# Miniprotein binders against q56419, part 268

Target 1, 326 residues: q56419
Amino acid sequence: MEGRTLEEVQEEVFKRHGVLVPKKELEDLAKALEEAGLLLTEKVEARLKEEEEKLKRERPMRLAGLSYPEGEREARAFLEAFRASYPGEGEEARVLLMPHLEPSRVPEVYGAALAALEKTPPPERIYLVGVAHRPLKEKAAALPVPFQTPFGPALPDLPALQALDALLPFELFNTPLAFREEHSLELPLFFLKGRFPEARVLPLLVARRSPELGEALKVVLRDFPGLLVLAVDLSHVGPRFGDTPLTRTLAEEARRRDLGFLERLAEGEPEAALAFLGANPTRIDGVEVVASLLPLLRERKGKVLAHRLDLEAPTLSAVGAGTLVL
Key: E = the ipSAE of ESMFold2; O = the ipSAE of OpenDDE; V2 = 0.75 times the mean of E and O plus 0.25 times the DockQ between their complexes.

## First folded at step 22 (miniprotein)

Design sc4 (at its last look DockQ between E and O 0.44; V2 from the best seeds 0.00; counts 0 for: pae E 20.3 > 1.5)
Fold by ESMFold2, look of step 22:
Structure sc4 (fold): chain B 326 residues (1-326), chain A 107 residues (1-107)
Amino acid sequence: as target 1 above (326 residues)
Amino acid sequence: TEEERRFEELFSEASELLSSGSDSGNPEIMRQAIELFKEALEIAKRTGDPEREAAVLATLASAYSELGDSEEARKYAREALRIAEEKGIESVIESARRLLKRLKELG
């Protein structure tokens, strides 16, 4: 009905189906479809605008009662259970790589992160760098508002965020809606806020690699010291991600790429870690974050504390997660 | 209008859960989203709203595809396509055909 008269549509229907639909019935149908589409669009747009305005004040919990407990007492018991899932000792971290995968799928990997945090002096602030799962207007973004957690609000470090924004060639505070359901910040933040309840947070997302972000963060971290957290997952393999079904061979390759990536990072060689992945055939989630943060990762040696390639049996797929301290 | 308001609430809530479940890789959250979309689908059928019905069916097909349930994904995609072709809903026609092609390639 785009650019065609109702008479032309009527004639086409008759030619194809042998039915002459009265012009009035076609007009009524077209009007009804247009009205329904306009109403749905207007209501969706109004809801998105309302949610965006709320996000300019705070970021509420989206996964409480789903991925972690809503109540503070239960949330603390949850943390203890995860720490117990990793029987080893941690090491002090200036940089921590940890997952954002559903915690119940990789409990010992989150436990290893908690073990590292136990050895880490409480920081004034945490630079939490996640992976944008929705498009950003720019290569990276931040949301300078409190993020709600079962342990109370994680307050933004506004002076550090403003210093970062001032050093970037783009506006840092650019896509509030991208934070609405961003689990790559919410899931790690639960663990970080539970361990460091007084630390302020810089909640950052990377959509595409930004060397400018890494250079700016190097300057900001000098003036505003804190813990740098790369909240990233590793390999994504299998049909959910566009592959053949997960075979033992594909799983072994994904583990090899995950561990090779982490080990090169642990040697202080982030360029070598990226080169090792080449075209990133197992879709390691962390490459854009690592590529952005090269100045902060070079020559920092550390240790891989944990790794798991977690199988999704129903989808014949797997996702890798790891814990690295530098 | 009460039924239309309920549809909008369900669709919005289900969409938020679907996004969260897909991003976290949590199939339980995905299944919760699917149940809400199924409730919205019944409202769209009751109110005789084919554009809403086709949109929800296409969304269900995509959600089941992400869960790896190809049988359910094909079922909903075919129904979405049938309604969309009948009513000329081009956005759903395109999305349903693309999904069915991907599901056929997986076998």
Scores: ipSAE 0.000, ipTM 0.113, lowest interface PAE 20.3, mean pLDDT 85
Fold by OpenDDE base, look of step 22:
Structure sc4 (fold): chain B 326 residues (1-326), chain A 107 residues (1-107)
Amino acid sequence: as target 1 above (326 residues)
Amino acid sequence: TEEERRFEELFSEASELLSSGSDSGNPEIMRQAIELFKEALEIAKRTGDPEREAAVLATLASAYSELGDSEEARKYAREALRIAEEKGIESVIESARRLLKRLKELG
C-alpha cells in the first residue's frame, strides 16, 4: 500500500489546518513523532487497515455530540435553531456554496444555507464537494458508501458516481481514510440530509485543482441532474494561520477578499473570482474547489445570502464563511 | 506491551481529534484531544520512554497554543525542550524552541 505514512497525513493535516505550528515546525514535530516511534507502528497500520475495511461499508459520524446532536429529535431542533438565526429569505439554488466551519461559529451563515434549501425543490441527488484537509492519492476522491447522520444514512448515488469515475483520467475511489474524519463533508451533510432526507449523495473531496473533475461533472449532471454543493470556507487570518493578531485592517482585508470572491462568483465569473485573489494572501479555503468546478460555475448568476468573518478570540484569529446561491 | 498498545491507541486518536478540531475550529474537539494526550503522557512517564514523553509534551504545547492558552503552551514546550535536550532528541528540541520563540513573539 503506497499509503502515505500517518506522518504524511499528520504533517499535511497540520499544514493544511493552519495549526499555529508553522509548516516547518509541524514537519519537525512529525519527524520527532516518527523518530519516537509514535507514527505508524504495525499496530497502527493494522488499525488503519481495519478502519479502511469498515469504510467499505459505511462512514460513521465523527462529530455527533461535538458539532451537532447525535439524536434525531435534538438534531431537528438544532436545524430549526440555525434556520432561525438567519432572518432573511432564501433563493432557489442550483449551486450552493456554504461553509464547513464549526456550525456554532457561524450559525447565520448555515441558516442562510437552510433558507436557500427551503426554496429549492428536493433534488434527486446532491453533489457534495468538500475540501480535503488530508492528503489524497489523486487530485480528487469519492467515497461510495452510506454516510451516517442523525437523520439516517445518506446513501450514495452509485450510478452517478460510476459515471463520474468513468470520465476521469484517475481512479475516483481513492484514499478512503481521508473521508474518515473529513468535516468538510460531515458538517454540510448534516444540514443537507436534514432538509432532503431522500436525496442520494455524491461525497467528493478536492485536494488540488482538477479541471477534469469539473468537465466530467458537467457531463454527468446532464444524465444525473442534482444540486451542486460547494462546502468551503473563506479567509483564514491571524496567528493560527501565520499572521499577526487580528486588527481592523486585517479584518477589512479578509472581508474585502471574501466578498470580492463571492460577488464575482455571484456574477457568473469564477475565473475573475480566482484572479481577484491572486496569491490568496488571506488563505481562502475554497480556491481549489472553485478552480475544479469552473465549467459548472460559469455564466451562472446568483446572490450572496450571508457572510461572516468569525473571531476566534482565544487565538485572535478569524475565519471567513459565506453562503452563495447560483 | 499492553501499555505501549494503549499509548499508541491514545496518541493516534488524540492526533486525529486534534487535526479535526483544528480544521473545523471546534475547541471542544481539541480539548478532548488534549485529555487523551495527557493520558498518553502519563503512560510514557510510567514506561520511562523519554522520546515518547518529549513528543507528547511538544504536541500538548502545540495543542494549547491552538487553543490560545499561551501559558500552558509555554509550560509544556519548556518541559518538552528540557527532556529533549537531556536526551539529545534533536527534532523535539527544534520544534520546542521554535514554538517558544513564536509564543514569545505573540506576547
Scores: ipSAE 0.238, ipTM 0.653, lowest interface PAE 2.4, mean pLDDT 87
ESMFold2 (binder alone), look of step 22: mean pLDDT 82; pTM 0.805

Design sc5 (at its last look DockQ between E and O 0.11; V2 from the best seeds 0.00; counts 0 for: pae E 5.6 > 1.5, placed apart)
Fold by ESMFold2, look of step 22:
Structure sc5 (fold): chain B 326 residues (1-326), chain A 107 residues (1-107)
Amino acid sequence: as target 1 above (326 residues)
Amino acid sequence: TEEERRFEELFIEAWSLLFSGYSSGSPESMRQAIELFKEALEIAKRTGDPEREAAVLATLALAYYSLGDWEEARKYAREALRIAEEKGIEYVIEYARRLLKRLKELG
């Protein structure tokens, strides 16, 4: 039905926007980019395919030397410093909400997570659920490979991952490249692997809410018990996120929404937590993860251990981070 | 490096959206491409790669010109030209000069 030539498309673009489409200039620029290697799609596609094949074997550290130390000894000292940043007592967690924000920005929030882990019996496995920052082919994904850390590889729980895949109406192992640079898994995993060096991991990402994921995880957790970790950030406010410059009023509203969300989760009322946010005007990052995991969060009461709205002076913006145990 | 690979990934995705926008008459695809090219531009600046920086600026100028945003097109074309003349990037110089000439005739 649609057999438009390039010239016909160019005419349609001009009519829609009143703009002369520069066909020759596009072609000349494309040619120059190909010759310079910037538009050589075969080379770029080959490089992406090579990276995808590597990710089917292991997921290397991307943030060592940037967000945490590369060496194991230094990494353990780093963990101790973070724990010391939170002077409070933790509580045993069956579900832990923790951030994936740059650790040096919110040290006591990560410290609160470590305090909770100190009270938590070492699990056989950790269900680590992060937020996909790149598109997934499905609503959720996993990568069933070792994730490298300064503490050694975090090994995948292959039987549990296979059981989860079998229960979903889509293939769970669907987008390896989305894990390549995904800090929402790498940053929390550093802390989790440091405290539970023998635990296997289910590294999971959510792109869009999936009730099917939560239902499947509830079943898998019965046969493969472990620690559920929601690796999510909270409010995102200010110019970096499309708002006016950060004011005291906007910051106070973001803090109120963060705490109201966390407190409702702590009361075992995840639907109320989501309803409280409405259109999510401060862009709490964890909404899609919480919406996916409702069956695992209902009627599970706990405590908010820490919260910080981290001010980003260079961008006049802020990001919220919290620690919640259930 | 990781940033070089990220730039290449962004660039091919953005170029595909730009080409699709030209081919299908989709201004949404062209605007999406602009957002990705802006991300790629920041990487080129951080890595200190003037050829990549100038090339992305020239591509942004083309995208805005095609959308009829001639003020933005002039802005990006002038920046592309400045860097390209400073660093001797001839294909960008040629393109930016031709685009600026056309914008002068239209504006």
Scores: ipSAE 0.087, ipTM 0.640, lowest interface PAE 5.6, mean pLDDT 85
Fold by OpenDDE base, look of step 22:
Structure sc5 (fold): chain B 326 residues (1-326), chain A 107 residues (1-107)
Amino acid sequence: as target 1 above (326 residues)
Amino acid sequence: TEEERRFEELFIEAWSLLFSGYSSGSPESMRQAIELFKEALEIAKRTGDPEREAAVLATLALAYYSLGDWEEARKYAREALRIAEEKGIEYVIEYARRLLKRLKELG
């Protein structure tokens, strides 16, 4: 940090607070529009109800043609290109931490994930744990239906999902509409399904830290072994997230936080990783997921395969992404 | 009416894309949202609904802000504010003023 303390950097960033926290502004405007009857009309409610009923059967692709190709042939070429963007070799993963950021922003990070998957024996099932960017009724949720991908549907592991539900103090199958547009599952799933077409999936979302989820999953994994995937992003800094424009100092702090977090996870010290972040001033996305999965991350040693702090030049903001294998 | 139905469809879909694009960091999703909002705006103008018009304009301002297009964001925010002040749409007035203040600070 060029000789400055974190506190000094924070103070400088905060003193220069003149930028809108866009997420809050987006949410505030959405709420205002809903209250005005513009976003949530009776007709919209009826449509949402219909969509919720459809989600009892399957989860359609939302980002096909936007973030990844819709056609299978093109999708395979897409996978290959992303793999090619990472020049290294992967390692076998029992736990994979990978991003859910727009793939084109961090291709080599997704490439590193693909490299790890190449060294991983095909799992029977994948526990895919994403971040809820929409509110959930409970701390965590699952959607026990096929997720559509260009490679065919990712089928749910119903027995494992049911076993998990039975061990949780809350209903796991809640808030189906939160899954409708959740990219933190859809984007990683593209790569996972492309690599492991026969694996069943447990699509999970975390809104708030749930120690119960980690303990329950630890038990379920014993009877239903599989690959655990944490689909999380890292630091979010710059005007889009309430900071001043990205500076060398801010970028260095973001990288320090990202790498310090990942390295402590790689050493099998997830509590230390969380403690290292403190109040999480650079807004690492994956904190609640990691906090929920502590029992599964403890004492597991691994390797950081890739990291990138990707600049969004138009907004002078940046988002961190990483790939970690355990 | 058919136009009202179409407006609602466009507006909801656009907001979905905007939210998703913002969360995922996808400029393409946000740009697509903008195109749908522009179509919705034209409908609101044709139907003579100033509240819908002001709401769409405010949302467009936010979308352009999220893309780092400060000039267009200011343009739409000012227009949203103008209509909202004329018609007494308080939530849009408040939002547009706040956004314009932030845009001024960004230069």
Scores: ipSAE 0.500, ipTM 0.830, lowest interface PAE 1.1, mean pLDDT 90
ESMFold2 (binder alone), look of step 22: mean pLDDT 83; pTM 0.822

Design sc6 (at its last look DockQ between E and O 0.15; V2 from the best seeds 0.00; counts 0 for: sugar tag NVS 81, pae E 5.9 > 1.5, placed apart)
Fold by ESMFold2, look of step 22:
Structure sc6 (fold): chain B 326 residues (1-326), chain A 104 residues (1-104)
Amino acid sequence: as target 1 above (326 residues)
Amino acid sequence: SMEEKIRELAEKLAKLAQELAELAGDGSDPDELKKKLEEFIRVFSELSELDREKDNPEADSSLQSTIELVSEFMDASREGNVSDAVSLLSSIAEAAERLAEALD
């Protein structure tokens, strides 16, 4: 157990899985893991090195032809269809919260984000903050390379990224492979790049809450103003996520938690929004991002434009998505 | 065929990952855990050495995800990070299942 006592590992396993494993069995497990096998192969390492080297130059589209069209003309039509699915008007955003859920599942929620972008003056840069779905070596990370889109490459804002890195107590550019499949950046970026083709991007991921990130971003945004985007989903409920089957009461609770969270953010009260969730029983995945970015959310009032708790009939589960402008 | 062999290995890998997660959660049989871990690594090594036709984007994506997750599992295991290693086993089972489904 590098850097941790066996008791600390035992506590962490309990927190993650709710099962207290005896100390001896954890020690035997750790020994078995360290002794047992072929931990790395030459081919696995070579393949991962190839992908890592590609990611040092650019981040290619991974979801073109799957979640959105690959060609620019078709991609433009796709954006128009999503905008049309939200018939209302937007509001100007300095901060935009939008989902990263598969777009076809919540079309009007992405449409509301597009409506907000229509009212937003083109920014010089976009701070795009997603949720890491793979472990990061630190609490947060960035990848300072062009991200490919059907609308052309989204270029990184290297001066702003370097300024951010210099202010953090950890290296910001720490886990390139975590970006390879990260849809929480790619899906929102499609919409953002389509609307703001000239904006540079700071592609950021949060794995664990980092107050340091929010304080550093507050400083960087002063010198490098831009649009802040929180690319997060809301409640995750039902058997796919470890619950009993989705009932009407669980769905109503998830919707109430989603809307209560968003409305408190809209009042400029991000600490109250987090407190409202308590232990986060409906697993809103935006909490780590919001908790990291508190200094940027305080006292910013705005409006919830859209919300949906999207039902997955095959899994009897649901995921919430929303659009909030501040 | 090569794709059928990849599908069979992916199914075997998913089953082994699930069994390992259960054995680790139970915590009562470290010798069985070691045996299953060795088999898991052998099956993964065999899967990772197979060439595949690039005509199946879903299978390609799923295989790459599986490889990345196993690499993370191996890193966590090498570091003695038991909690992360156990959590990654569930993710590996899901990715390997998706790979098998993409091929049949």
Scores: ipSAE 0.015, ipTM 0.426, lowest interface PAE 5.9, mean pLDDT 84
Fold by OpenDDE base, look of step 22:
Structure sc6 (fold): chain B 326 residues (1-326), chain A 104 residues (1-104)
Amino acid sequence: as target 1 above (326 residues)
Amino acid sequence: SMEEKIRELAEKLAKLAQELAELAGDGSDPDELKKKLEEFIRVFSELSELDREKDNPEADSSLQSTIELVSEFMDASREGNVSDAVSLLSSIAEAAERLAEALD
């Protein structure tokens, strides 16, 4: 589009504001905007490049002091408080489904996860599978670097990650910038590292269903045994998600879908769980993760420990969260 | 929380965008404009680096719109299209306000 002449801009400003801006001031403004736009692009690009280079060495905390305490002592007290919010006892987990929602919204659901972890022997490694909230170059990705936590760094299991990469038809180590702020890994990892300080971690993200990932992980888990963690949320309903404000009917439908999904997973029928959701009209977050991990979820029986549909009052929207042990 | 941080940044961005649009319209001191623009850029950079909550499609849509409009603003600014740049600042302010409201 042919850029408006400074005279046209002057006329438009005069029409809108009744002020005749001198041509020289418009020229100075144009130059200042141009310089600022160039500086922005250069600074943003340089910063992104720097962040990408840093992610080759470690993934720093992004939510420390926001979603959880930065200090170790305070972080331990945080864990204890969350555990206390769940009055029940856990069960031993081979597979743990837990939320990645802001912890303060669903404390008892995280508490249920901690209860399960108390009954779980310390694993050598944790396969932590989160949801990619940013685009990935491939269907799934991993970041093979230490993740910082208040309890010290969560160290990657490089041999297991390499074994997984070798079995996938795509490069596993893609899109490092997608991990920079991904809360679906950071938030669960806080709880996992706090409970199992010596466990190695495989931080994995799923953007789209990858049956290849599940089959590859099934092979890798044989040689590299560990705890599988699905860090997923459940239904997303209300105006934030394109629905009407939360009603009793909408909340009942969200709960029905969440519980129906979790119960079928608890029965060892992950395909039935996916089929039950159909077009997923309540937007269960974990669908692509579950669809990717079918070989690992089949025939595993377990128990739903907790569920909550949490209302975000300002938006009259709600998000489902659950804890499932298999 | 991350949501609160995004909301705060979105509110700040909206305010800065409005102030920039006003300053640009009033023929204000280029140095003041530059300073405000630098602040706008800092706030936007911080906002753009924060994780998008997939769990809030309205917030996601508003954030995406904000990012796209800022990109268009930068392009218009590079091209010296002041009229479009000023118009885009108003649009950015509206999008950022919607983002803040979606996270309220």
Scores: ipSAE 0.028, ipTM 0.330, lowest interface PAE 5.4, mean pLDDT 86
ESMFold2 (binder alone), look of step 22: mean pLDDT 78; pTM 0.766

Design t_1 (at its last look DockQ between E and O 0.64; V2 from the best seeds 0.00; counts 0 for: pae O 2.5 > 1.5)
Fold by OpenDDE base, look of step 22:
Structure t_1 (fold): chain B 326 residues (1-326), chain A 120 residues (1-120)
Amino acid sequence: as target 1 above (326 residues)
Amino acid sequence: SAEELAEKLEELLERIEELLRKIIELAEKGKFEEAIRRVDKFIDLLEELIDKLKELVKNPLTKLLAEMIEELAKAILELVFEVKDLLKQGRTEDAIEMIEEILKAIKLILEMVKKIAELA
């Protein structure tokens, strides 16, 4: 509120319009609204505090039974079905770019990621870098706790996480509540844990480009080698994202930008990939992640394994997804 | 007219109340997936409510009252995300308790909207 009380406004209305607003009834309603607002806020704060305390121990599954099966047997069958949806063979990945979109929307793109993981020797650790869809206190964050999956907990690599924290100019272990519902980590982690059950994980979120993160990770990867995974989506176009309904022209532009971005990454030219997007008018999700990881992506050649622009028919909107190995 | 807008807001609030009651019913039956889908629909309707409340601003009094409703609506929005989370966890009792508090708040908003319409 701009600091005006109901009484002050009532007095102003009386002075300007000669109308005495029924004071008591409005005061009672205004007070009831204020009291209700305070009570709801207190309940939210208490709940958030409880959830933050739980996140000190583990990150529970949030999308089990919704986006993927909760049971291990069913989860394994799910992985096999997704792998079967991609008819190609994968390549060994040192860096894997994969989507975090709802798996059922782009099964063959996740299938391509699984195909790449089949050709990848089991890593000791996985650096899983997702997109923060909620604000972070810092440019990037990590959550140093087990992440629950149908295949058992994904255990954090605490030594590697501590080494990373020590090299960053900010506290890495910030904003634990941002991880609570973050699907950009949970969905990729399902596939990664299913393929590499013994790998430790570094769950990382990027909210804003952090060159410091890429430089720090480059150092950490020397002492703590592992698979780097970029869990990012591509173009977001249509009414859900502020555009007109999807047209052939808009879809062609989204695909052009997605493929042009991925191809330049596959050539080992991440700066050229970012420059190609310019103002990013189709809202490629992974821009801040790629911008943060430039030192790790330079001069790495690879291959685009899959791409899809998936239509969400109820909103006439579309999201791009891709799988790239480097 | 302010009256026509108030009627539309009342209709929207009635739909919101019905939806909240349906979420409770579904949660009590253990139909959590269906409940969660309706929570998402509730969020959409609440966002629509917030947007339409801005159109009720005709004078300083209606502005102040609309701001108070908007603040409460934002608090409801935050609590609804917690409801969705509780439903996903199968914490039915806690989710229902939160929805009951949201229902009380929605009723207060409805009373306030009616009063704003009388004053416009």
Scores: ipSAE 0.160, ipTM 0.651, lowest interface PAE 2.5, mean pLDDT 88
Fold by ESMFold2, look of step 22:
Structure t_1 (fold): chain B 326 residues (1-326), chain A 120 residues (1-120)
Amino acid sequence: as target 1 above (326 residues)
Amino acid sequence: SAEELAEKLEELLERIEELLRKIIELAEKGKFEEAIRRVDKFIDLLEELIDKLKELVKNPLTKLLAEMIEELAKAILELVFEVKDLLKQGRTEDAIEMIEEILKAIKLILEMVKKIAELA
């Protein structure tokens, strides 16, 4: 017990109130509570071990029937509806920035990504870089297993992943459980697999900026060319994220920060994009990924195809999403 | 007051017990989506319990005992996530086994809350 025994607590209660609870009764209950807690913790650990072993073989769909349809036919119709939500034409992407926000909240932003993919020759592989929402043991991680989708499994590019792992100063395959519920990979992958069914995937997560990752990827991409996808959201503002309630002024600032960030990336100036954000007062989600991938973003000019700051009315909060091709 | 807070905790814990027994009933009937929705409600009530326990930790007469309850409540919260996943997988027997252990733990918390009320 933190600084006291049950005996000391009983003595203090007696001094204050003149009532003494039987020592044995309290001790028996305290022991029972402790034993129950240890048992429940053990059961959680057993479940996590079971799930970790499954993740070493494959990563199942977690959002089918929730964020996108489970069946292939329905999923293909879903993709086409999203493409239709963006009336414009895309442009060829060598690097694509797209969101991982719930698709129904920003349909035209995902539609813009699909429009870009229409103009993009089918790649041999896709470097899919998301944001870790659970802790990683290192700055970044990968999971070298098939990811299930309604369009069939997205197969890992094992040679490229092994080459990447060999170049890093840490083990790349380090936190399988972090992928268990990671929507920043699953949601973009649905759209990517639907358009590029033959492409292999490098499913990557960034928890903290890793210049080492960007330098290693620059080397790997020379031998294993492919499409680089930054699966990131933009501003996060409002009470859900620790702010005062969303005001017009806060929303306008979030939009300004989002667009200024994207525009500087589109000019091939990722360091300027990061500097523009300063302390990142609107909590743009993509900063750690961009900071990791600087060598791959420098001097690549492109275009912002779409942006939305999406209101969460029940929480008086908002999240920004955008589509950028480089 | 600590006495009034303990009374609220007892009422909350009794509602939690009733809800857990309902979840078992639904799982036994194979009504997994209904069971999962009630697990979501249980999570809400458990979060409320944990918030109220933070107020007991601020009370110097009850701090040690409340901290022990809070740790068990947090362990329950972690396990509930796995119960929900087991129900999604249709693993009825495994889910019910875990719910039964949670129910035992809730009963122990209730007994300790009653002892804290006697100390207040």
Scores: ipSAE 0.659, ipTM 0.899, lowest interface PAE 0.7, mean pLDDT 90
ESMFold2 (binder alone), look of step 22: mean pLDDT 83; pTM 0.806

